# Ledger of designs, part 40: VHH binders against MCM-like protein MJ0961

Target 1, 362 residues: MCM-like protein MJ0961, of Methanocaldococcus jannaschii (q58371r317to678)
Amino acid sequence: RNEELIETLNELGRKKNIIDILSNYLISQIKGYELVKKAIFLQQIKGAFKFLPDGTPLRRDSHILLITDPGIGKSTMLRRIARLFPQNAYASVTTATGGGLTAIVTREATEIGDGWVVKPGVFVRANEGTACIDELTVDKNVMKYILEAMESQTIHVNKGGINVKLPARCAVLAACNPKRGRFDRNLTVIEQIDIPAPLLSRFDLIFPLMDKPNRKSDEEIAEHILNTHIETATKDYKILGAIDIDGITVDEKLLKYYIIYARSCAYIEENQDLYLGEFDETKLIMPYLTDKAKKMIKKYYLEMRKLGEGDNPIPITARQLEAIIRIAEMHAKARLSDKVEDVDAEVAISIIDDCLKQVAYD
Below, E stands for the ipSAE of ESMFold2; O stands for the ipSAE of OpenDDE; V2 stands for 0.75 times the mean of E and O plus 0.25 times the DockQ between their complexes.

## First folded at step 24 (VHH; framework vhh_lunsekimig_d3)

Design T6 (from T1 with D109E; at its last look DockQ between E and O 0.02; V2 from the best seeds 0.00; counts 0 for: pae O 16.1 > 2, placed apart)
Fold by ESMFold2, look of step 24:
Structure T6 (fold): chain B 362 residues (1-362), chain A 121 residues (1-121)
Amino acid sequence: as target 1 above (362 residues)
Amino acid sequence: EVQLVESGGGVVQPGGSLRLSCAASGFTFRDYQLYWYRQAAGIERELIASIDTYGDTNYVKSVKGRFTISRDNSENTMYLQMNSLRAEDTGLYYCATDHYDWLTGSEYEHWGQGTLVTVSS
């Protein structure tokens, strides 16, 4: 039965358009925006395991910020991603505190007296998973706690006889509205982002989701608004329905298995014995960059750096180069490949390029 | 100036109800964990109920099911609804708050002066 599951997962991975199909299946709440859906799906796959010589893990998560007009299904989508795995978590900054996102210390009564208890926040609960942060911009004081959590990936608590380190190594999927509540076509996207530069720089991918002036019908707008409010108000998040992919029935359970299979690189045969024995992440075999992919990524990076020297100063840094590599790794893993090839680099570059052009030019 | 002012204490018959309030000012109320303590004559203060910033509550066994702690962050006020009161509930009831800011390492703790509850026929 496990063997049948593995064969099914491998068959799915061989399908040419599997990433497009699964990303659309996972994120059904938003119409269009194929690159955004792909980026969020790839975020759940995570990058390659990489370590410094001392065993310190290198960052394999990419952080995504969605800036949306009201009435897009962002909150429902964030809650769906948060439900996807036990290691994922959701919070809204509207109701959260800085401590609530990271950790609090409280007294509780016990049968033998009272004591201090540490309660983890969303960043700690999302360790090794994804922290879904809604309404990011509604409290500037909370933003500083988010920034520190993202930078340090560890929450130190030293109070009441408690001295602990709480790991908070998670991907961040955050959402907010533009500064004035809705995008203004007369302003650039950058001008409408109400996030301090240090925090903004922690996001590898920034996607504006605008209600484009293609003039949606009143019916389409009303239906979207009604569905969003009904789902959110009832707290009854719709279960993903099953779909058929070339004779394979894919439901939410199989999707979860596929993501775990890709994330862990268990599809690489040499890794399977490692998962059965004494597990050590540092021994996992990861997809490797081909020379063709490497040249493609380098060429793009240098070309975008050159634009920063001219009249159009788009700030491309080494961080963006690292983000492109991580996304290419995610894509290779998502198609169950042992190589990061030119097709993976093309997708990673396309995603990053779209983000930079949307933010800088619109 | 930091202030915690309890109110709602008084004399009530066994089986009766009282609602205590704790009005807070001078600090960022929503960041704080909130507590009710009680103190009978000659006994140390006892933690009886807590509510944290997540909204999770905890109660000592002797009041569980009878007392309800709540908070209203918009009014900077904590409440204790006390039902099915017993003679052993008689005492001075204190509100207390604390907050630990791991970002700065700062610790904050505030206490009220108490409100007297007497359960007697």
Scores: ipSAE 0.539, ipTM 0.844, lowest interface PAE 1.9, mean pLDDT 84
Fold by OpenDDE, look of step 24:
Structure T6 (fold): chain B 362 residues (1-362), chain A 121 residues (1-121)
Amino acid sequence: as target 1 above (362 residues)
Amino acid sequence: EVQLVESGGGVVQPGGSLRLSCAASGFTFRDYQLYWYRQAAGIERELIASIDTYGDTNYVKSVKGRFTISRDNSENTMYLQMNSLRAEDTGLYYCATDHYDWLTGSEYEHWGQGTLVTVSS
């Protein structure tokens, strides 16, 4: 069964546009927003394992911010991702406390008496997964915790004599509304974001999702929603309707397996043997950046830096370069490649470029 | 060791009700999707209901509206409330969970021993 599954996954990975197909399937409840879906899909794949000489892991997670008009279905997307894996978690800032997002220290009765217990919050629970944070801008007081988690990938707890650092290596998928609740077309996206610059800069991708009434699009969306409701009401047992990809039936389970398969790079033969014993992430083979891809990314970065020498509202920094690299790695993994090639770099650059254009320009 | 233990089966008249329980141990209950299967005599085992980690439920058409799957994470127990039972509902009912860990290459499929449900006049 496992061998068959692996074969199936490998076959899927060879299909044209598999990333587009699977990303759309991942969030099939919402019509459109293909780029966002792709980004989210890649986010679930995660970047390559990399370690500093001292063994410190480098960040492999890409953080995504959705700035959405009401009614676009941001919560649906977040909830969908939150339910995708047990390591994923959902929280709304409207109901979450700082402790709820990070960790709570409480006194509880233990076998040896009353003691302090640390209860993991969303970021800790989402370790090695994705923290889906809804309504990000509703309470600014909790943003500091989010920033800490995103920056250090750890949560520090110092209360009641407990001083511990908890791992919070998670990707962040966050959503918020514009400052005025709806986008103003006369303002830049940046002007309409009520997020501190330090936190904002931690996001690799920022997607402004504007509700633009369009009859054709609206009709398509309506039709999709209606069909989804009909299908859910009338169909036999299906969590998610299966799709056929060139003779391969893909259901939610297979999608999840594919994501994990890609994430772990288990498709690389050398990695399979490493799991027979004690798992060591440092020994895993990851896709390597080819010279061609490197050159492409470098060129783009330099061009962008040059453009930013002026009064660009969005500074291009080394963080952006790292973001591109991560996305390229994710893309390579998503297509089950042992190399990060020019095609991966191109996609990464395209995504970043689109985001920058959308954020900087109306 | 992962254990699933079904209970609550028995003989019931058509139109009657039964509540099945599946007591789980040996794994983090809340993190797993759970399933009810049934197997009638001479028929392949079929999935009839599922509940995910967030409590979302799905049913096969034949039991939809009559059966309700639920879970209590505090008790590590899954339930199947069966109402309006029919003769065709007769069979051995199994609770199950599955997980595949690609990092270890291990597939985990766990089944209970089953509980017999007989719907007869």
Scores: ipSAE 0.000, ipTM 0.221, lowest interface PAE 16.1, mean pLDDT 85
ESMFold2 (binder alone), look of step 24: mean pLDDT 80; pTM 0.784

## First folded at step 25 (VHH; framework vhh_lunsekimig_d3)

Design U1 (from S1 with Y32H D109E; at its last look DockQ between E and O 0.02; V2 from the best seeds 0.00; counts 0 for: pae O 5.6 > 2, placed apart)
Fold by ESMFold2, look of step 25:
Structure U1 (fold): chain B 362 residues (1-362), chain A 121 residues (1-121)
Amino acid sequence: as target 1 above (362 residues)
Amino acid sequence: EVQLVESGGGVVQPGGSLRLSCAASGFTFRDHQLYWYRQAAGIERELIASIDTYGDTNYVKSVKGRFTISRDNSENTMYLQMNSLRAEDTGLYYCATDYYDFLTGSEYEHWGQGTLVTVSS
């Protein structure tokens, strides 16, 4: 513990728009797209620890697919997310093999002879973190390994007397270009996705990011360039790579601490003593879903089910309901709340609804 | 047809150098771990160097610092640069590969015929 750090984190959590500020700070490589940035930030917070009656853990992670025009800054952003935590990892499908994503089994010389060695791939290295997968659609053969890793969340190796089960329980943040390399205005978004349905269905959130025309943003770009020069010319530049929030200097280090503080629910008093002993995640207290939030989420889901019975090109299933709940949990944790309230549900619904409108409805 | 063809063996004086090549065909080379083994007369075949699909290398102590394994996936070829050769390096040098497909549980292993390296006065 650090008492001064904890007080700073709690003060940050009380700020009304803290999630918007931190998500924009984390994902500065992409201009605009506030809901997408928020979704990626919330992905790092993770959902609540929950278990079925038989002890089986429920999925805490949401999987995000970005379909982007070239030049949006996605690869830089993916690498930044991958570098945030030791348990985050990066791979480009352009250079990856099936083993590179999962596990490699190789012989190596040892002092007593040779032996089989298992080397973890990206999904195993990203266990309990985030696997950032770039250029998802470049190699269709590699997609089958990605699908298997996402479905099983475990890599089984049975070779040469080695029988090992490697956990691969991770969030996936994936990116690719449209089918024809760049979005075609005359086609719907869904027509331009070159991903087999089984794999596509594993992503909770699918966001198109199109390169915006420079015309309406010329003033915005000019302001950004001017502000960069003004900031570097002032004495405030001693806060390198940091932002100021009401007198609190927030750098990448403090951001990381905030994410872990929220993710672990250490801000909930009852959990603080649990971290002093042997850790058992089944005992953690999580934000609970209020009646207002439940009703809001249920109402939205049922309305979308009715649309899906007619002509919705994306099937609306219980999986989407679970995704909305997970995102609402992430949002409640990200503002250091012990309750999942209607404001959290509202944000989760907004993210899902925006995704569906951009991909399914044109 | 799967083929691994070693070349570059020969006779060399102590302290000399040789470069072995292993040309591969008939399988997806970039997916395979690659190995050099050597076998001296009357001795079991010994793993001396390995290189995985990421290019990470491993060497037995007796050759570390003297031998360098490398791979060129664009040419489907593996190499062994052998420097500071000693009499005990004499033997038949084999290239070998393997691959484990975790999707199917299938194992693939291939061996070359060997190339003779003789280090003598």
Scores: ipSAE 0.481, ipTM 0.814, lowest interface PAE 2.4, mean pLDDT 83
Fold by OpenDDE, look of step 25:
Structure U1 (fold): chain B 362 residues (1-362), chain A 121 residues (1-121)
Amino acid sequence: as target 1 above (362 residues)
Amino acid sequence: EVQLVESGGGVVQPGGSLRLSCAASGFTFRDHQLYWYRQAAGIERELIASIDTYGDTNYVKSVKGRFTISRDNSENTMYLQMNSLRAEDTGLYYCATDYYDFLTGSEYEHWGQGTLVTVSS
């Protein structure tokens, strides 16, 4: 059974535009926003496991911020992702406390006796998954916890004499509204983000999603919504109906398997058996960055740095370079490649460039 | 595949000491709580010590002050230092960890094969 599944997944990975197809399928509830969907899909694939000589893992997660007008369906996207895997979690800042986001220490009876118990918050629960944070800008007081989690990928709890560090290696998918609730066309996107610069800089991708009237898009959206209502009323509604990709039937289950397989196991035969459970990440072989890809990324970075010599609202730093590398790795993994090639670099650069343009030139 | 391999068991006199080891593989060791269980003849398996991801330790009353559980994340190994051993400590000792199935969200426990500790005069 496992062998057959692996064969199917490998075959699927060889299909043209598989990433585009699967990313759209992942968030089929919302029409459009293909780039955002692609980014979120890649986020679920995650980057390569890399370790410093001392054994410290390098960050492999890409963080995504959605700045959206009301009605765009940001919560739907976040909730969809939150339900995708058990390691994914959803929280709204409106209802979340600092402890709820990080960890709470309580005294409870345990099987061994009475003792202090640390209850994991959203970031800890989302370890090796994705923390979906909604309404990010509603409470500024909790932002510091988010920042800490994003920076260190750990949650430090110091309460009641308990000093503990909890793993929180998670990707963040966050969403918020513009400062005024809706985008103002007279202001830059940056001016309408109510997020401190340190936290903002931790996001690899920032997507401003503006509600712009467009006849074609509006028609598609309307049709989609209407069809959903009709299907629901007729009991034919499928949250995620299966799709056919060149003879392969892909349902939600297979999609999940593909993501997990791509995340950790697809690259070499030795890794293929590890997708069924937890694994030792230090033993995993990941795609390597080719010289061609390296050259392409380097060139882009240098070009962008030159352009940023002016007062750019979003400075291009080494952090951006790392983001590009991560996304390229994610893309390589998503296509089940054992190497990061120029095609991966190109896609990564494209995504980053599009984001930058949208933010800078909105 | 998750693997736990216990070692260090043997025969010791009352009042003696043993150090058990549990070598772990197949999972992210640092992210999991670890446990020592023991099973005496004719008695149900009992949890005797635990160590969480933060290094906090807990012990059952019968071994408290005599046994020390520890972990080395760099070596993916858990230890149980047993001092002042008593006849009542005789049994098969198991290391265990909780496992989370990524796809189903279910939690499982994984066990080693056990190592025998015999305390006898």
Scores: ipSAE 0.031, ipTM 0.350, lowest interface PAE 5.6, mean pLDDT 85
ESMFold2 (binder alone), look of step 25: mean pLDDT 79; pTM 0.784

Design U2 (from U1 with T53I; at its last look DockQ between E and O 0.02; V2 from the best seeds 0.00; counts 0 for: pae O 4.8 > 2, grease 25 > 24.2, placed apart)
Fold by ESMFold2, look of step 25:
Structure U2 (fold): chain B 362 residues (1-362), chain A 121 residues (1-121)
Amino acid sequence: as target 1 above (362 residues)
Amino acid sequence: EVQLVESGGGVVQPGGSLRLSCAASGFTFRDHQLYWYRQAAGIERELIASIDIYGDTNYVKSVKGRFTISRDNSENTMYLQMNSLRAEDTGLYYCATDYYDFLTGSEYEHWGQGTLVTVSS
């Protein structure tokens, strides 16, 4: 137990704007879009560990789709998220195959004959992490493999005497361009998405990121050019610079410790003894919904259901309700709380509401 | 129709080199694992080299360090560079491919007709 590190992490968690600060630090490639950055940061925190009575785990991950104009920096951001943890992974659909995303089976020579070897694909390598999928819309055949991996969260292989089940429980952070390469302001967002409905429905959060229609300021152009030259010259895309938060120096290493500390709920005193013995994640204490938070989420869900009945076009379902709950849990964990409070519910609702309104309206 | 056509076989002196090619058509080359097999007279075909979709290679001990498998996905062609050839390398060389479809559980396997390599004085 490192008391100095734990004290630092707890001090960070008490800062009222810590999630805004850390999300902007993590995702510095894009200026603005604070709600999107917050969602991606919370995705790394993961939802609460929850189980049915028979031990079946409930879904903890959110899936995020970014639809971006060119030049926003999406590919650089996806690669940086992919390198954040060993259990995060990156693939571009441009170069991917169905096997490369899931699993391949190959024969290899041995001294006594040949044998079948299973090699994990991106979704298996990203188990318990995040699969960052770039250029999602480039290959329709590959999309079918992505959909299946997201739905099943396991890869079954039965070939050549091998009968194995490979877990592939991961969050997905995917990105693509609009149908015509760039957003058209005269069309709705939904009209510009070239993704089959079954796959599109698997994403909890869909964010359009549009470039400004006007010319960028001299400062913005200079900053972009300068950052590109620095990153290219140093070849140091892995390392985030340090920032100061009220006297605490936060670098990439401390950020990673903070995320793990929040994700594991190790900040909850009752959980610390579990990490010393035989670990059983079904016994972890997780942040619980307060009555205020529960009522706030229920109120929003019912209000959005009424809008769908009145011919306004948003058909909110139980899936979005579950997504709101997961995001609220992520937010509570990210501020090192043992409770999901109305503040957490408010943020989760604002994220979902923004997504629904941007995609479904105008 | 799936086709695998080997070429580059022939007669060579011990210590010499040959480069075998396998031209492929009728399937999506980049998503298939590729293999070279060898069959000497009176012996079963043996796997001697493999290359997967990532370009990772594996070799049987008797050829490791002397043979190099490679693939060119833009030309739909696999190669076997054979150096320091020995009499024991004489045989019929086959290219082969397989594919396992995670979605359906289906298996695909295809073989070429073979190209003869003779290492002789």
Scores: ipSAE 0.465, ipTM 0.805, lowest interface PAE 2.5, mean pLDDT 84
Fold by OpenDDE, look of step 25:
Structure U2 (fold): chain B 362 residues (1-362), chain A 121 residues (1-121)
Amino acid sequence: as target 1 above (362 residues)
Amino acid sequence: EVQLVESGGGVVQPGGSLRLSCAASGFTFRDHQLYWYRQAAGIERELIASIDIYGDTNYVKSVKGRFTISRDNSENTMYLQMNSLRAEDTGLYYCATDYYDFLTGSEYEHWGQGTLVTVSS
């Protein structure tokens, strides 16, 4: 059974445009936003495991911020992702406390009697998963905890005699509204983001999603929504109906397996046995960056740096370079490749470039 | 598969020392907190020491100052240095770790088989 599954997954990975297909399928509840969906899909694949000489892991997670007009379905996206894997978690800042996001220390009966117990918050629970944070800008007081979690990828708890550090290596998928609730066309996107610069800079991808009336798009959206309602009323509501990809039936379960397989195992033969079992991350072999991809990424970075010599609202820094590398790795993994190639770099650059253009020019 | 294997137990005289080892495999060792438990005859298992992912340690009062918990992430091994051993320290010592199953979303505590420590004159 496992062998058959692996064969199926490998076959699936060889399909053209598999990433586009699966990313769209992942968030099929919402019509459109293909780039965002692709980014979120890649986010779930995660980047390569890399370690510094001292054994410290490098960040492999890409953080995504959605700035959306009301009605676009941001919460639906976040909730969908939050339910995708057990390690994914959902929190709304409106209801979340600092402790709820990080960790809470409570007194409970333990095996040794009554004592303090640490309860993991959203970021800890989302370790090796994705923390979906909704309504990010509603409470500024909570942002500091988010920043800390994103920066250190750990949660430190020091309360009630308990001093512990918990891993919180998670990707962040966050969503918020513009400052005024809706985008103002007379303002730049940056001016409408009510997020402190330190936190904003931690996001690899920022997607402003504006509700722009478009007859064709609106019609498609309406049709999609209506069909969904009809289906839910008449048929067993399956969050994700199965799709056929060249004879392979892909349902939610297979999608999840594909993501997990791509995340850790598929692209290196030595890693394949790890798919069905628990493993040590330090033993994983990851796709390597090819010279061609490296050259492409480097070229883009340098070009972008030249353009940013002026008062660019979004400074291009080494963080952006790292973001591109991560996304390229994610893309390589997503197509089950043992190497990061020019095609991966191209896609990564494209995504980053699109984001930058939207943020800087709109 | 998550495996924890304790070693180093034995018979020692009061005031003596032992060093226990816990060899771990099957999970990302560095990402998990580790624990030493012990169980004396007729007594419930008790937590005696913990070490977090960055090496911060906590001890039960009865062993504080005498026992030292440590970890070597490069070797996937946890240690318990036990000094000034007392008769009351006699028991089966267990290594434990918390584990989160990615597929099921369940949290598990994994235990070794234990190693016996006997402190007797």
Scores: ipSAE 0.019, ipTM 0.400, lowest interface PAE 4.8, mean pLDDT 85
ESMFold2 (binder alone), look of step 25: mean pLDDT 79; pTM 0.788

